# VH-VL binders against DENN domain-containing protein C297.05: the designs that were tried, part 12

Target 1, 138 residues: DENN domain-containing protein C297.05, of Schizosaccharomyces pombe (q9y7q7r449to586)
Amino acid sequence: VNEIPGWNDVDLYPLFRALSIPNILVLFEAALMEAKVIFLSENLGMLGYASQALLHLLYPLTWQGLYIPVLPRRLISCFEAPCSYIIGTLSYFFHMDDVPLDNIPLVVCDLDKNSVSTFGKIVRLSRSLRSKLQAHLK

## First folded at step 23 (VH-VL)

Design x3 (from w2 with light chain S52D)
Fold by ESMFold2, last read:
Structure x3 (fold): chain C 138 residues (1-138), chain A 121 residues (1-121), chain B 107 residues (1-107)
Amino acid sequence: as target 1 above (138 residues)
Amino acid sequence: QVQLQESGPGLVKPSQTLSLTCSFSGFSLSDFGMGVGWIRQPSGKGLEWLAHIYYDDDKRYNPSLESRLTISKDTSKNQVSLKITSVTAADTAVYFCARRSYWGTYSFDYWGQGTLVTVSS
Amino acid sequence: DIQMTQSTSSLSASVGDRVTITCRASQDISEYLSWYQQKPGKAVKLLIYYADSLQSGVPSRFSGSGSGTDYTLTISSLQQEDFATYFCQQYHRTPYTFGQGTKLEIK
């Protein structure tokens, strides 16, 4: 009765269905430090749902960077943005060699394969906090 | 366990086409982000990257050799092939295949033992 | 093309020594640098990626450092099995290029 619309397990479902808890924690840590996040999938809807789920995990924090859950191919240059971003794109036309690799932290996540790769230095939560979160998310 | 193994002709005559095959296990080129590359090493010399191919058939070639190289994959057989046309003595080397992946290291993390190819008449 | 230079082609050391091997890039490679170990008759082994990250199964006596154009591989206490040739490689931009190698030999 007092539930906020969209604030329930359904809003987070796409992320927890697609990824292991350790991988979700990496994405959460990356988002907290305002890194760059790329989501990949062959499923167009999954890109949108996973991006929204990551934003919900940040509550009450708000995402201040670029947010493009489904990037059309003509806008591939958005990966060059100097600011933080959450961008999703179809796996079909994604090529890692087209993404500028620099000291700015970047995380690339394949939602279809439960795969996460990090580039740059990701600031990790303390070992005890990660263990507590991992235990509670089970 | 990820393993790669090169297979080649051992001896090739000048001007012919050199054909190499990399057979691998412990991963598949149907897996997103997986790739296999070829590197060679002339006797007592450094390493030279030749080409690599990814899961989606995206191919990259060393520009200095691009006109002579063809890389291809057979995903169902877990094999990657490299052809080098118009070989000369300069193509005599140990040829390695190695895995490259978007995931993890983003570098050549597992290599085969190499196969020697000699170009001689 | 980005050229990778290992200024020392051969280096003699004893078991227990601290050894450093250097690698210089012709331009900034943003820490996308790997170190490899090559022993005769063995597959080439990845030691370090992203300049300072240790590959799984590599002993902790190996470490990497550097940024920009200058990079270093360090072996903190040399073991008998560490006598090999070491190559750096940039993977920032194609063509991917390797250093000439540094052979580490027993004194």
Scores: ipSAE 0.010, ipTM 0.636, lowest interface PAE 8.7, mean pLDDT 84
Fold by ESMFold2, last read:
Structure x3 (fold): chain C 138 residues (1-138), chain A 121 residues (1-121), chain B 107 residues (1-107)
Amino acid sequence: as target 1 above (138 residues)
Amino acid sequence: QVQLQESGPGLVKPSQTLSLTCSFSGFSLSDFGMGVGWIRQPSGKGLEWLAHIYYDDDKRYNPSLESRLTISKDTSKNQVSLKITSVTAADTAVYFCARRSYWGTYSFDYWGQGTLVTVSS
Amino acid sequence: DIQMTQSTSSLSASVGDRVTITCRASQDISEYLSWYQQKPGKAVKLLIYYADSLQSGVPSRFSGSGSGTDYTLTISSLQQEDFATYFCQQYHRTPYTFGQGTKLEIK
């Protein structure tokens, strides 16, 4: 395969603009294993675009967990959900101590700084597969 | 080049308020996700987490001591302060400040050398 | 509160020995555990986070392991500079609690 289906959409561009390829692959691996993903940004639009781009990376797989690309401040307790999720929120009101650390791995991504923190074990793709995917994303 | 240093009164009388200051360099509490915490160690005993404060003034206290603790920051001076009210001999300890960040280890990755505080009448 | 127990308060060993230090939590902490080294007159040093991840600048002879409630710190070939007190800490839930410490002494 010289092209990955669904990865030719222009909707992936926000992730490549904001994040390094290694960080994008961490997010992809987290989503494949149904981890928890939190996107942070000062820009509301980036939260939506990055969340949608992550779903596009999963094609043809579909996300089965919670999906809240823009979480309002009053609903911050959604981070307590005992299931996998993709949630975006404004970095202004985000507090890591509000996020319980449990057996489901968690990835926190600051889209504005290209920063990713991982909590728990993310099952990584093989070295050769990661290299092939990195080359395709170039 | 992250460095932290505690300063305190050395000796405090019972029932008074203990005030401590942490001065730090190599990072700023204006940076998203940065925080500083306080930990103490009574002589020959283990470590006890007291409190921490983040860049956005979000504060967490050890529940067993919460009614007596106040943490605050002065971001422009790169300082964090801790006050402990109504001290007793049980508050005699070495007091440490340490950095904690959302990023990286999510642990206390850099510590000061500690300052001894003795509560004695 | 989650209680952290280091059952051994002191341990004697010789340079070159393999040493293990044990830490037990009162409940499952899902590997959110750090190890710290304390020497007199020096700042406390983070060695291990997330049970088995080595902090930058820490020699590879240090390693961590464990899951659930039982965790260990291992020094594979003890060096003179490794004689210190070692503390575990859970950061699974507040209040973040420490073990009582294990002092590693020259035999």
Scores: ipSAE 0.333, ipTM 0.771, lowest interface PAE 4.2, mean pLDDT 87
Fold by OpenDDE, last read:
Structure x3 (fold): chain C 138 residues (1-138), chain A 121 residues (1-121), chain B 107 residues (1-107)
Amino acid sequence: as target 1 above (138 residues)
Amino acid sequence: QVQLQESGPGLVKPSQTLSLTCSFSGFSLSDFGMGVGWIRQPSGKGLEWLAHIYYDDDKRYNPSLESRLTISKDTSKNQVSLKITSVTAADTAVYFCARRSYWGTYSFDYWGQGTLVTVSS
Amino acid sequence: DIQMTQSTSSLSASVGDRVTITCRASQDISEYLSWYQQKPGKAVKLLIYYADSLQSGVPSRFSGSGSGTDYTLTISSLQQEDFATYFCQQYHRTPYTFGQGTKLEIK
């Protein structure tokens, strides 16, 4: 991935170390269609790295939704927002049953276990484009 | 590989407490996002969700029955238990346990065969 | 609570028929709808989730469609083993609720 001007401090390594390329592509597709993305981890630092990396991958597109790399427990109600968002939170206190599901697709990613779950319909890239991007990301 | 099996008393008298056990294999309630729920079905009727319990002991109940329900788990034994107090004839049904996880379908993807419980004097 | 209503409680059909079962929710459930198959003496089987996603291992003759409040389960060519009771379920919000069931019988 090319460097973004002014974003030379962005480190993609933590994300690529934590997640497989296919899972990263799912997150990328989710972000492209302005879906909801939830990052989960037991490590707060990892949440920041993951969200920042995802935004970096979107270049030259700029995320227009809600962006909360690290959501504190007291603001858990933010998951009720009826809009696109990228939110990271600790796994310890996260419960899917408390996340309203609406017409905006949701992708939940456990960064610690390289797991991605999709809720709703994600617009997927073509197989050829996916393969091309996968090769580029390796 | 995933399997669930319900067990119960078969017959319970009115006002007594019904105890059910779900034994499962092929997955663990120590896994993040994993859960097991209880659903019942009166004869010739539809299904009714009762409760479910998740990996972290988070419990959810059907509000219409919450006051009478207690769900619990023993992760080491791969078992989930459900207690229903003050049973009446209305609680006569086949009781199912089923798996549900954050990862995958987020629906009840595997069920037990169910156990019949009859409430009668 | 969200009420789930299936178009019919019973349906007669023959092997090879195209069968459609409808399920209506009392409010928009955003495609968080599953279809199950129930046979006597067997575990309930998940067929469709997210309205149109086929569960792994389920024959391709089963399909789901719909959005908002109205959903359909379709069996393109009914097989002998498909005679059973079918339920829809919303998992949009708790309490999760099911349709009353549709028993598919041999004509």
Scores: ipSAE 0.737, ipTM 0.904, lowest interface PAE 0.7, mean pLDDT 94
Fold by ESMFold2, look of step 23:
Parts: structure tokens; C-alpha cells; sequence
Structure x3 (fold): chain C 138 residues (1-138), chain A 121 residues (1-121), chain B 107 residues (1-107)
């Protein structure tokens, strides 16, 4: 597919170990439409690796929003940014009430439990393209 | 699978404190992102959100009532409690508890049957 | 506070009819709106969330639509079991507020 850079299992491995292929596709679709993405984990390294992996999947596209792969608790006001973002934070410090729900779609991903919740509408790739991507990514 | 059940006193005198308990099964408040809220319905058609509490003790109250409300949880018993102080006839209602989770609809997706509380002398 | 208004308090219809129930918010709620069904003596049921997303286990004859301040719940072919009161609710901002309800009565 034209949206996927040259495949390197090591660069993307943390994301594919943590999440099912359907959930990775939801994150990819969210990033393509410049939604808000929040990664949650109890593992700091995982937040960084997952955020980088998502950016790698977008190649040759450049992420154009706010990018904070590890957000400390003191900076929770960053969730109020009026733009798209990829933000990771420790699950222990995360509260959904800290995240304003607005017209920019939001995806919240728990990397430790392979859980994804979507707020707003994410434009999906066609069923044919999703099937091809799912088969290719396995 | 998911079930919630309210229990309360049925009849409460004015100026007393109303205490309600929500017992639930099919999920745990030890689970990341799980929460339980309280909604009431006075005689008639209206529903009024009162409060909710999440797994990590994060709490929110309806501002119009917050000075009178206390929500708390007992995770080991799968229970959430609500207290309303200084009750009046305006607090006569059916009281519901309902689940709210980060990981789905972010709405009250499962409700109890409700329990009627009447404030009368 | 965001006020939710269901201008129709009751509605009579026959089995097989298409029924539309409306709900208006006092300000833009960005589609963070749910529809609930209430029957006497029974637990309230979530039907629709995020304006048009169908809750698991809800029959496909139920659908939601709308944006901004104006939202609708549609039952495409009314069934006997659909007699109930229907409430909209915004979850865009606390305090979460509900419409007054629309009671659907089967003729």
C-alpha cells in the first residue's frame, strides 16, 4: 500500500506486539485524518515506541499535530490543545475528564490491554484496502 | 452479564440523610476506566444526573447539588454509595445507578432497575 | 448548563409506523448525545450513543441522526415492544442533562 514505508519489523515491533491488526488500523486511520490520539501504558518505554511506530506507519506523510510521546502529570492541560495530537501518558495518571471532547475525533489506546476507544467519527479505509493491509501486516 | 442493583431506605423524613447503595456484577471498579454513576427521576418524565465515580476515585458531582452529595466506592464489595444530606420533598424520586466506562460508549450503557425513595413526614 | 429539549411529550402511533422523536440542545454538543429507552418497572436501556451509533443488541430499526444542536431518533417500523418513554442526553459537558422524555403510545 502507498501509505506504508519500507517494512522493518524491529522499528514497528512494539506496536504489533501490543495491539491486534484491526486496532493498529484504527490508529493508522485516525492519524491519517489528523485526529487526536492518546496512548496509555504503565511502561514509559512503550509509550515512546508506540508513538514512534505510528509516525513510521505514516511515512512518507509527516505528522502535523502536537507530538508528546510521554506527558508528565503536571502537563495534563496539553489535552486541551485545539489541534490534533499524539500524546502518550502513564495509565495511572490518566483521567478521561481531563480530555475535552470536541469536534476533532479522539482515539484512546491502552497499549497494555489491546483496547481502543473512539470518540467521534474516524474515516475508514475501504473494506478491500483494509483486508489487503491486514493480510500484508501479518 | 453486567448487572446493577440499587438499594435504599424507601421512606426518609425531611432533613435526614438519604443513603443509597449500588451493587453490581460483570465488571470491577479495579478495572482501568470503569465507573458508576447515579441518576434520579422525580415523579414525571425528567432524569437528573447526580454524580459519578471511577475506578481511581475520580469523582464528579452535579454542581446544583454538590454541597449535599457524597459518592464513594467499595471496590472489594463491588459497591458504590451515594449520600444526599438535608433531604426535602424535592428529593422524592426513583434513583438509578448505571455504569460508565472509558472503553465503549462513554455513556451510561447498563442501568439498574431503580429504587423509589419518598421523602415524607 | 446545557438544556436538552424534547418538545413532544407524547406521541401515538400504530405498529408498522415510522416514528421520529426530536431533541434540541441549547448549544452545540458535538454529537455527544445518547438516546435511552425507559419502560415502567424496568432498567433504562441505552439505544444510541454519539448521536448515530447503535448500542450492541439494539434492533436495527432504531437509528439516530443530527449534529450541532438538533438530533433525532427514528424507529423505522414500530413494533409492539417499542412502547416506552425515550430520553435524549448530552454527555458533552457536565452536568450531563436529559430531555424531558417523549412517551410513545401504541394506538
Amino acid sequence: as target 1 above (138 residues)
Amino acid sequence: QVQLQESGPGLVKPSQTLSLTCSFSGFSLSDFGMGVGWIRQPSGKGLEWLAHIYYDDDKRYNPSLESRLTISKDTSKNQVSLKITSVTAADTAVYFCARRSYWGTYSFDYWGQGTLVTVSS
Amino acid sequence: DIQMTQSTSSLSASVGDRVTITCRASQDISEYLSWYQQKPGKAVKLLIYYADSLQSGVPSRFSGSGSGTDYTLTISSLQQEDFATYFCQQYHRTPYTFGQGTKLEIK
Scores: ipSAE 0.388, ipTM 0.785, lowest interface PAE 3.5, mean pLDDT 87
Fold by ESMFold2, fold request of step 24:
Structure x3 (fold): chain C 138 residues (1-138), chain A 121 residues (1-121), chain B 107 residues (1-107)
Amino acid sequence: as target 1 above (138 residues)
Amino acid sequence: QVQLQESGPGLVKPSQTLSLTCSFSGFSLSDFGMGVGWIRQPSGKGLEWLAHIYYDDDKRYNPSLESRLTISKDTSKNQVSLKITSVTAADTAVYFCARRSYWGTYSFDYWGQGTLVTVSS
Amino acid sequence: DIQMTQSTSSLSASVGDRVTITCRASQDISEYLSWYQQKPGKAVKLLIYYADSLQSGVPSRFSGSGSGTDYTLTISSLQQEDFATYFCQQYHRTPYTFGQGTKLEIK
């Protein structure tokens, strides 16, 4: 068994409980290419836990963009940032039309429904490599 | 299967209000991120986006027509309505409703067949 | 408002031909562009989203390309069922605007 540092930690559990392995791989690929990531949930704790778990998946890399695990609606203009980010917000007041689509790819993830949508092109791992990683993580 | 169908008056007199209804199945506007929009096409002309509404009543209108448009939904009936006030001959067109969702394509992925509305008298 | 221009309003072609339809935006739309097919008596069909991604069920003879302000839809080998009107639409910024359409007719 080959081990990936940080992938056996309790800190990863929130992502694996909320999302399927294929969707977690999309988030991992997005984070590796420094895309924009939005987490949505009705649960504030889940926003924080999932955001932190994504950072942990990047080990040993550190996230260099904006990191706002819980963003209230009054601060929605943070989605206009021209840089990569990981932002979580409550589903209740999230509107996709408030998020400018630009040349940096965007991934929107609903943690409560295991739903992921990608805007722009995410550099994907090969199908062979994705299949091997999925089998290893199961 | 996702299906949408428009219903309208067919003929309406100038200065009156045009009312359109979109009835749909295969999805619900109670689902997070789901929306329905209206697009029209005058005879022999291109398509014009009019408005869309999402599950949470977030609404967007084409600014050139906004003062005359009202979009609304009835989630329990799976219906979306559009009203256009003070109609003129320029509002004669085929009117389409179409689904738009945060998930998937973020485009109008399913359309109704359209309903012709003629403004005349 | 972002204007979308399809400079060609009508094309004539035969089954088996390769056809290309163009669309120009008045400003950079970062590839947030969709292509639609409209046939008489049928619902409008989404073909391509995000400039080059095929919608489910769309034959691979359809392809999209482009960046910035200039985009194209290509049909590599035209079939009888492909005679229709084709529209581009930007969804980068509201209002989401369409091109005027290009009608593809049978020779």
Scores: ipSAE 0.382, ipTM 0.782, lowest interface PAE 3.7, mean pLDDT 87

